# VHH binders against O-glycoside alpha-1,2-mannosyltransferase homolog 6 (omh6): the designs that were tried, part 9

Target 1, 298 residues: O-glycoside alpha-1,2-mannosyltransferase homolog 6 (omh6), of Schizosaccharomyces pombe (q9p4x2)
Amino acid sequence: MYFLILFSSNAELGEVLRTMRSVEDRFNKRFHYPWTFYGMDEFTEYFMSTTSTIASGHCEYGTKGITYTNHLQFILTISYLVHWDLSQVKPLVENNRLYQQRADALAQENLSYVYSPLFHSFQDWVVRSLLYHPQLEYDYVWRIEPGLKLVCEEKKDIFSTFKDSDIVFTNHVCERKHSGIYAMEEAIEEYKILNTQGDFSNIWVYSNNYTYCKYWPFNEILSLKQIRHNQTYTNLINYLLGSGGTYYHRWTESDILSAAFGVLRARANHMESVGFFLNDDVHYCPETIPYTGRCACL

## First folded at step 18 (VHH)

Design w1 (from v2 with S53T)
Fold by OpenDDE, last read:
Structure w1 (fold): chain B 298 residues (1-298), chain A 122 residues (1-122)
Amino acid sequence: as target 1 above (298 residues)
Amino acid sequence: EVQLLESGGGEVQPGGSLRLSCAASGFTFSSYAMSWYRQAPGKQREWVSTITTGGSTYYAESVKGRFTISRDNAKNTLYLQMSSLRAEDTAVYYCTRDFKWRSHDWPKYDYWGQGTLVTVKP
């Protein structure tokens, strides 16, 4: 099974609808894959009613089920997480002073949300959810953010295409390395000492001393089945999450998963057939490859 | 341009109350979670409270039960009602936008106001 997943808020309904319309018109009207929405708050009846009207498949609505206090990072045991039991949450990050010091350092590097427990908690939560949430037991997911627009007809089942090629993820963004990323690289080197599985010679699909390329969840497909059912993936990801790096080093979902994908040499695809517009800086039109679909690229 | 203007700070005795305001402009206020932070003299910046777009609230343990975060979207204003103030609450208080669940809209850096000073002393 495959599904489309979108993280949003009630306040973003307009953008969500536009995004959904584009995805439905260009692709999903042919396949009727379900939509899953996650948000910080419970979705309103109006949100659910309206989005359900746009969707050609069924819609599911969830929310972040974990709250936080201070800068505490909580972790669920794997067993409890699998059962979605939030009754036994343990603090993961305990050194608040170190956290604050590193946050200041990261702020000096011009990074956003370095002081935000909500941000850190979300990064941790989304990764754990992707790995263990029972409602996400799909083979593949298409991560979509509000504001995305598909601009080309996609007549082929992109999920099936990915499955047939054993694609695990999509990567198309390259960014500067901040001190937190270097810390991740060091953490992975330490992990290597304890583990024999994986290719640690290249943590990232592409990188140099200053930049690295990674998965970006604005328009990305992930093989949840492959990630969830590979102990090497889950062990490394849990190690990274367990280190508290989402707080101490401002690691994101993208960073953590990309590192895992790199270490395990996961197959990536750029979704070359999927034309999209996100903004003036981030857009793609499939002009360089044979394409039989109709496009309305800007 | 994103602008945040904090106000309402001042000197107060222990046990007293203050209400801080943050006037926001240059962005769609209602579409963002908002947060309060504070920085005491000689200390690091500390998270105080967050309110989501849907009105969910979160607090640091040190202020839980004493502080109340709220928002008025019609006025593009964030509030922090502080009660039972303590000496350790002395700090410059800042408001900021919190993150959205869309990575493509993440700014390169956080936007802060000038802050408002709260001094709790006998």
Scores: ipSAE 0.828, ipTM 0.949, lowest interface PAE 0.6, mean pLDDT 85
Fold by OpenDDE, last read:
Structure w1 (fold): chain B 298 residues (1-298), chain A 122 residues (1-122)
Amino acid sequence: as target 1 above (298 residues)
Amino acid sequence: EVQLLESGGGEVQPGGSLRLSCAASGFTFSSYAMSWYRQAPGKQREWVSTITTGGSTYYAESVKGRFTISRDNAKNTLYLQMSSLRAEDTAVYYCTRDFKWRSHDWPKYDYWGQGTLVTVKP
């Protein structure tokens, strides 16, 4: 089973509707895959009503996820579980001084959200949810960012295409590098030492020669079945999460997953058959299809 | 251009109360979660509180039960009501935008105001 996921707030309804309309008209009207919405706040009745009218399939709305613990030993530790509701948690990191010190260092690099526990906890929560949340027992997930539009008519089942090729994840545009990403390499090196029987590649092997790249998950397809049911994936990802890097080094879920997938030689796709448009700076058009009139690239 | 202007700081005795304001401009205020931070002399900047677009509130453990974050979208203003103030609350207080779900909207760096000084002493 496959599903579409969109992280959004009630305030982003306009962008959500435009994205849904595009995806439905270009693709999902033929397949009726369900939509799942996740947000920081409970979705309004108006949000649910309007989005459900656009969707050709079932719509689900969720706000809070389950945070799972790992029992691995790490150099850096978090004292308490990261909860979505920050009001219910005690100090999030074991070494608050180190966290703040690292945050200041990253701030000197003009990196955003380095002091935001909400940001850090969200990154951690997303990864854990993708791995373990009971409501995400799907073969594949398509995470779509509000505002994104499909530019081509997709007559083939994109999910089936990915499955047929055993694709695990998609590659996307990179954000600028920061020093926290280098800590990922150290964490992975430590992991390799602890797992000497493993077959690991260098990190970022599948990053299109953009080492230490942060991919934007604005149009990402993931094989949840392969990730969830392969202990090799979950062990490494949990190790990275357990290091507290989302806090100490401002790792995003994209950083963590991309690194893990690279190290484990996960099969990637560059969405070569799927054209999309977010804005003039973020877009992709297939090489040949646009010239057939199938795409709105020309 | 994004602008944030904090105000309301001052000197207050322990146990006292103070209300901070943050006037925002240059962006759609109602579309962003907003946060308060503080930085004491010689210390690191620390998170104090966040309010989402939907009105959900979050607090650091050190201020929980004493501080209240709120917002007026019509006035593009963020507030922080502080009560039962302690010496350790002495700091420059800053407001900032928090992250949105859409990653494309994430700024390259955080935007800060000049801050407003709160001094708690007898």
Scores: ipSAE 0.774, ipTM 0.937, lowest interface PAE 0.6, mean pLDDT 82
Fold by OpenDDE, last read:
Structure w1 (fold): chain B 298 residues (1-298), chain A 122 residues (1-122)
Amino acid sequence: as target 1 above (298 residues)
Amino acid sequence: EVQLLESGGGEVQPGGSLRLSCAASGFTFSSYAMSWYRQAPGKQREWVSTITTGGSTYYAESVKGRFTISRDNAKNTLYLQMSSLRAEDTAVYYCTRDFKWRSHDWPKYDYWGQGTLVTVKP
């Protein structure tokens, strides 16, 4: 089973609708895959009714995950409440002084949200949800963010195509490493001492001393089945999450999953047939490869 | 350009109350979760409270039950009602935008105002 996930809020309805329309018109009207919406707040009836009208498949709306307690990872016990509610979530940071100190350092590196518990908890939450949330028990998911516009007709079932090729993730982007990323590399270096599974020669799909390429969930497909049902994936991811790196080093979902994909040498695809527009700096139009539909690219 | 202007700070006695305001401009205020932070003398900046676009509120443990965050989208203003103030609440208070789930829309760095000083002393 395959589905589309859109993280959003009630305030972004207009953008959500435009995004959905493009995805539906260009792709999903042919396949009717379901939409799952997640938000920080409960979705309004108006939001739900309107989005449901646009969707050709079933729509689900949620804000909360499940509670995970006493997960055994090697010799570590990890207990977390996986909910999008800070008031109900056990703090992940144990050393507030260190957290603040590192936050300041990261701020000096021009990183945003380094002081935001909401941000940190969200990164943790979304990763754990992708791994364990029963509502996400799908083979593949297409992560979509409001603002994305598909600009090419896609007549082929992208999910099936990816499945046939055992693709795990798509559309990696490259960024400059910050100190938190170096910390992750160090953490993984330590991890490999305890683990024999994985290829630790290169943590990232592409990397040098200053940059790394990673999964970016604005328009990407993930093989949830492969991730969920491979203990090598889950062990590494849980190790990283358990370290508190989402707080201490501002690790994101993208960083954590990308590291796992890199270590396991997961198969990647760039979705070459999927033209999209996000903004003036981030867009793609198929030009040199065959595709089944017409494009309206800028 | 994103602009945040904090106001309402001052000197108060322990147990007193104070209401801070943050005037926001340069972005669609209603589309952002907003947060209060504070930085005490000689200490590092710390999170105080967040209010989402839908009105959900979150508080640091140290201020729970004493502080109330709210917003007026029509006025593009964020508020922090502080009560039962303590000496340890003394700090410069800042407001800022919190994150959106849209990762492509994350700013490269946080935007801060000048802050407003709150001093709690007898």
Scores: ipSAE 0.833, ipTM 0.953, lowest interface PAE 0.6, mean pLDDT 85
Fold by OpenDDE, fold request of step 20:
Structure w1 (fold): chain B 298 residues (1-298), chain A 122 residues (1-122)
Amino acid sequence: as target 1 above (298 residues)
Amino acid sequence: EVQLLESGGGEVQPGGSLRLSCAASGFTFSSYAMSWYRQAPGKQREWVSTITTGGSTYYAESVKGRFTISRDNAKNTLYLQMSSLRAEDTAVYYCTRDFKWRSHDWPKYDYWGQGTLVTVKP
C-alpha cells in the first residue's frame, strides 16, 4: 500500500488544491493512491469536501492526535507518543534553563524558530508519526508540501519502480552547519561506538566542516516498511529523538532522517523522471522526455 | 519587509490587567500562526503563547488561565490579554511569526519587533 501525504492548514487550501491537481493530472489519476492531510487545526468541511473532490483516491485528515476520513467517517486517535500537543512540551524538555540557553546560542547563529515549542514539537511529531502512527503503516509514503507541482506526465508507477529503495529523492538541500548539527554528529559518533554490529558510513550524503546536505523533504518517497521494520533505523532515530535534540539543538525531522539514511547506508535513488516546479529557483526537468510526450517544464 | 510592532505595555499593579497588541505588516498575516514571547531582565527569551491560523491556542504553563491570545486577521493584529499579573510577568513582550508547514518557506532567522515593556510592580 502506498500513500500520498501532505502537511497543511486550512489557510493553505489554494496551494493544496494546485498541488493535488498537478499530482492527480500527471500521475495519480492512473493509480488512485490515497491522500492524507495533517494539520495543526481541525480541517474545515469545505477543505475536506474540496480536496476529496479533487482526489482520485480516498482522503484522510489528521489533526494533532486525531485522524479522520470523509470517506470512511471514522476517527483514529494517535498514540500518546505520536500525539502532537504543545501541552506535552514541558515533559519533553527536562531542563528548561538548558533549553533556553541553547536557544539563545542558536539564535546567535541566526537560526529560525529556535524558541518555538510548536516548531520543535512538530519536528518530533513528524518523525514519530512516520515511525509509529498506525494509519501510516504503508509500504511507502510520498511526502509533498503545498505549492509543489508535478510538471511532467508520469505513467509509470513510481512506487513500484523504486520498490527496493529506502528513500527516493528529487534534490538535496545543503545548509550551514550550526552548533546543533555538530552536536548531532557527535551523538552519532558515540552511537556508532556503542553499536559495533551496525552498518555505519557517512552521516550526510555530502558534508564538510561548514556545510551538510540533506535529502530535500518537500518531494520524496520514504519506505516506511523498511524504516519501521528495521531495528537499526528505529534504534538510531529513537536514540536521536530521545536525546531531546529537536528541542535542545533545534534538529528538524529532515536532519534526523537524513542522518539516519546516511549513517545506515540507505538505498537512496533519484526520481529522475519526476519533473516538478516549486518556483523559478527550485524546479527540475527530466533529462529524458516522458514517453507520454506531455511535459510543461520551465 | 516583515514588520511587527508591539504596543500596550506599561506599569501595572499585581493582580492587574493589560492588553498587548502586535501590528503586523509585510506578509499575509492570516496565513501564519503567531506567537508571543517575553524576555525578563537578565533572563532568556521564553515562549508565552501561540495561536494558529485556525484559532487554536497554546499557552506556557506559567501563564495558562491568566493570559488569552487572540487575533484579528482583518486588522493584521495579534493580541495578548493579560490578567492576574504577577511580578514575574515583568518583561519585554515580543510577537513573531511561527513556522509554516512549507519548509521551503522557512526564513533563515526569526523576525522580531522592538517589543513592549510590561512592568508589574511588586
Scores: ipSAE 0.831, ipTM 0.952, lowest interface PAE 0.6, mean pLDDT 85

Design w1 (from v2 with S53T)
Fold by ESMFold2, last read:
Structure w1 (fold): chain B 298 residues (1-298), chain A 122 residues (1-122)
Amino acid sequence: as target 1 above (298 residues)
Amino acid sequence: EVQLLESGGGEVQPGGSLRLSCAASGFTFSSYAMSWYRQAPGKQREWVSTITTGGSTYYAESVKGRFTISRDNAKNTLYLQMSSLRAEDTAVYYCTRDFKWRSHDWPKYDYWGQGTLVTVKP
């Protein structure tokens, strides 16, 4: 029903182990939820043996197995997701005048990675994976990345606590709108016109003319039940992906997901009980310490 | 601070070879994918090649089979071995620290070197 997902490389194994140990020690040793790992390169046997040894649940490593793909469009999507390879997106960026022109314009707007096929393909891959990756056939996913350290004992099942949430977030991030974000807002307005029977809300957690706020895509729980099986989510997300905006407008996966959650009135809840550090800095502490022994937020 | 210093450019005859180097400092080199880009006068910036942290290599179709990207993590250096050079390869070549597969904590700006000019004589 529930699982943990971690984006990493073999070079980050030490930090991965520290993150996994904190999540296992503070939470997962009681619940044994499985881990799924994704990275841009095949994981080494050493990575897999060491991570699987400390996990209390089953471990899966990305790019394994294709099952039940008999439809051409679905087959092409699944092949891309399980065999991620930068070569499969080269034609979109190579000798593509529009892509290059947009990248030049976006570079003048103080954005990183505007020229990077690797960056754009990652954003596209994450969103498509949430929709279609065969290893993500669960109701909820907890997104974890190296650098997370849980600092509170989590005796309750966090997944059960937030049952029926669409997203459980730890923070918002606010950024200046770039021209690609205005393009996304325009695309969503066009989508609303084409879908007049829909019940739509504001795109962003907060916004004004030049600033928008979205969910911070770190240490969050997402409902794959909604993302994969609610056609309202699938239709909007595929509309945005179909525009090519991850490449032409430097849309990130958090831009797309946050916009979808906002427009579709997602049930959003704060991960209030879960204290954590990011890279040894206190990021959130739910209580005064040390007074019950539950949290160590020093 | 992240610093990238390209070198090894120069003039070559058609069919010739050059080896570009990019010395990196200010970050954990082995933890990042690294890429080469190029920009000819009057042209837009063009992706050339990427090498991942795990050593997987990717090439633009225009250079595949002629260029070889490599890295030496002990020396914090990225390389581009260019052979069978053509007039179309004339450009300023830039190295960059590429994207690390993370959903957050991205730099505000890209980190580019100053570039090194490669000129293939007509």
Scores: ipSAE 0.674, ipTM 0.883, lowest interface PAE 1.3, mean pLDDT 82
Fold by OpenDDE, look of step 18:
Structure w1 (fold): chain B 298 residues (1-298), chain A 122 residues (1-122)
Amino acid sequence: as target 1 above (298 residues)
Amino acid sequence: EVQLLESGGGEVQPGGSLRLSCAASGFTFSSYAMSWYRQAPGKQREWVSTITTGGSTYYAESVKGRFTISRDNAKNTLYLQMSSLRAEDTAVYYCTRDFKWRSHDWPKYDYWGQGTLVTVKP
């Protein structure tokens, strides 16, 4: 089972529709994979009706609140395990000296949102959702951001292609390594000491080479089945989350998930077969694919 | 250029009320969550409140039930209605553009206004 996931707000409906139109026309109209929408706010009826009209598959809306009525048990779990309620972040932010020190330091490194409870909670939520959310019980997920435009006609099933090649996740070129990443490395080393039975020999293969970096999951495919069913992986992720990494060190979900790449010893794909455009700075045109008219990169 | 201009600060007595405003420009205001922070003398900056693009509101425990965050997208203005003010609320209050969903639109740094001073004293 495969599905498309889009994180968005109601205010971004226009871009969402354009993106959906692109993905549907180029790919999903042939396969009818379901869409799942998540956001910080409950989606409006207008948002839901409009997006459902474009989608060739089923649409799910998974924002907290009413949209979780079918997953009450997960709501309780998330409420307990994830700081989605920002009011719960305050005590940590206000009373933890380490948080403040790290936040200040990261701010000096010109990192965005280091003081934002919303950001921290979101990153934590995404990671835990990917691992545990019952609504996301799929083999593979394709994360899509508003503004994405596919530039190639995809007649083959991208998900099946990934599965056949045993690809676990996609990677992009990372931005500069910030001090939070060093903190992550330290956390991993500590974890290794505490968990001597685990195999972590290849966990930081990208620490000195960013070839497998997954910093921006704006166009990412993940094997949820593999990450969810790897106990070593999930234990490590839980440790990192429990260490306050998202808050203290401004770790993104990409940082956290990528940390376990070596643990899985899995193959990564750089989306070589999928051309896309987000903006002038973020785009990819497959150059290794012979020109057959499938792609329109110009 | 992103600009944030806070106003409305002043001196008030304990139990009093004050309404802060933040005029935003240089970006699509309605597309961003917005937040208030404050920094008391000799203390670290602390989060006060956030309002999302959809109007969901969140508050620090210290201000919950007393402060109300709101926004007017037509005016590109963020508000903080403060009531039942306490001495410990004395601080410079800052507004900021908060987290946006789309990662490729993330700025390399956070934007802050100059702040507006709120002094609560007898």
Scores: ipSAE 0.622, ipTM 0.865, lowest interface PAE 0.8, mean pLDDT 80
Fold by ESMFold2, last read:
Structure w1 (fold): chain B 298 residues (1-298), chain A 122 residues (1-122)
Amino acid sequence: as target 1 above (298 residues)
Amino acid sequence: EVQLLESGGGEVQPGGSLRLSCAASGFTFSSYAMSWYRQAPGKQREWVSTITTGGSTYYAESVKGRFTISRDNAKNTLYLQMSSLRAEDTAVYYCTRDFKWRSHDWPKYDYWGQGTLVTVKP
């Protein structure tokens, strides 16, 4: 079981160290789970030296490395040369007026990053490639983003506590549905019709005509065993990825994974014992008062 | 508050060169990828180039070999050196702060500069 932390640059080192210090002091000093880091660019020696000094377990660093995926059972391996860079997006953006027209439409819906090949390629890369990265071969991964602080002492092994979960979450995030989300809902309804023998549930954690709520990946534990090896998950995720919706519809990796977990009745459990602080709007205290012998919330 | 100010546009002869600049403020410049886009009259906005936080560069095929993106993190400035300019490069050029690998703190909409007009004479 391992930790996954993402950042955009070596310049974010201070925030990374504060997060790592918190997680190590509150939890990992007792368990020594390894850390795995991914970024757009190669990590500096200083970044690697300082983070590895704080970590109580082994540190692994992945950047622009080639990532291979195996998504089809009829082909024992499909090797994608996934050098994370924008050259992978050229077939989708340079000869495709429809892509550009969709971006213009989505921009009118008050959305960010609708024109960004970088945004689209990252969302696609996470679901298609990163979760299958050769250095990330574990049963569970704890996704932790820079800026997060644990605010409670965690003496129990969090991975053992939730060992039968497909996803362990902290917060849902709720957003206004845009035209791309309606397109995802239609694609999933088509998938259900084509697979009438399947046992399907609601797509979102919550939704109404204008709003949908999904799992928020800044602090979550995922079962890589299920995501990688359960054909039911692989079939639906590949169906969604094959539509190109990460590019044409501004789908995020959390849209795709949350929809898959919802439709396929994943076992989802709340990280109810684990207190955290990300910012004034996003935090959680498992205690009834802010300060106890176990927690220092706020 | 995020502010982006493009400059360096103007009229140029075919085959000429221009250097565009984008002065950035209101955010930690070094922690974001930065991009150039362009929009010709009657055309849709088109991606031109991206530079990552660590300095890796990417180019649209139509400008590869002719344009060079660069950044100066100490001065919070993004650059686009344009050479071998052609009539089809005529457009308003925009810089933007691009995506940071996070699931939170997304802006409500993209931050664009005001644009700088590049006109390549016939």
Scores: ipSAE 0.713, ipTM 0.897, lowest interface PAE 1.2, mean pLDDT 81
Fold by OpenDDE, fold request of step 20:
Structure w1 (fold): chain B 298 residues (1-298), chain A 122 residues (1-122)
Amino acid sequence: as target 1 above (298 residues)
Amino acid sequence: EVQLLESGGGEVQPGGSLRLSCAASGFTFSSYAMSWYRQAPGKQREWVSTITTGGSTYYAESVKGRFTISRDNAKNTLYLQMSSLRAEDTAVYYCTRDFKWRSHDWPKYDYWGQGTLVTVKP
């Protein structure tokens, strides 16, 4: 089973619809894979009705609290209920003074959202949801951010082209290493002392002393089946999450997952066969396809 | 250009009330969750409250039950109604945009206004 997932707010409905139309017209109208939406707020009836109308498959709308509380199996799997609200964040931040000190330090490094508990909580929530959320119990998930456009006609089932060993299909982005990333590298160094499985020599797609490249989840396909059923993956990810690094070091879900994939040498592939447009700076048009008339690249 | 202008600060006695405003411009206000932060003298900046685009509200434990965050999208204005003010609420209060679930839209740094000073003293 495969599905498309989109994180959005009600306020982003316009872009969501445009993205959905693009994905449906270019691909999903032929395969009718379901959509799953997650947001900070409950989705409005208008949001749900309009998105459902565009979707050729089933649409599901995740809820922050109710979804987690209504699934007993999920409750048993997770040591605490994963709610994306601040009431559940408190246990993860054991030392507020340290948190604030580090936030200030990170702010001096010109990082955004370093003081935002919602941001940190969201990063944590996304990772945990990908690992354990019952609504996401699929073989593969295609994570799509609002604003993404497909530019080529995809007649083949993208999901069917994946090998069992394929864990992630995505693009990457390179960023400066901030102190939090160095902290992650140190955390992983500590982890490897206790764990012999994995290659810890190069955890990033690319890295030097100042820059690291990670997978960018604006257009990303993950093998949830393989990730969820691999204790090595979940152990490392939980180790990183358990350290509170999303709060103390401003780790993002993409940082965590990228590092985990790198350490465990997950097969990562670029979505080179899928043309897309995100913005003027982030787009891709397959070289072999546009000349066939199959693509409308901007 | 993103601009945030905080106002409404002043001196108030313990137990008093004050209403802060944040006038936003240079971005689509209604599409962003908005937050209040504060920084007391000699202390680190701390989160106070957040209101989402859908109107969900979150509060720091220290202000819960006393502060109320709200927004008027038509006026591009964020509010913080403070009641039962305490000495420890003394700080410069800042408003800022919170994050979107779109990593490609994340700014490299947070946008802050000049802040507005709230002084709670007997």
Scores: ipSAE 0.845, ipTM 0.951, lowest interface PAE 0.6, mean pLDDT 85

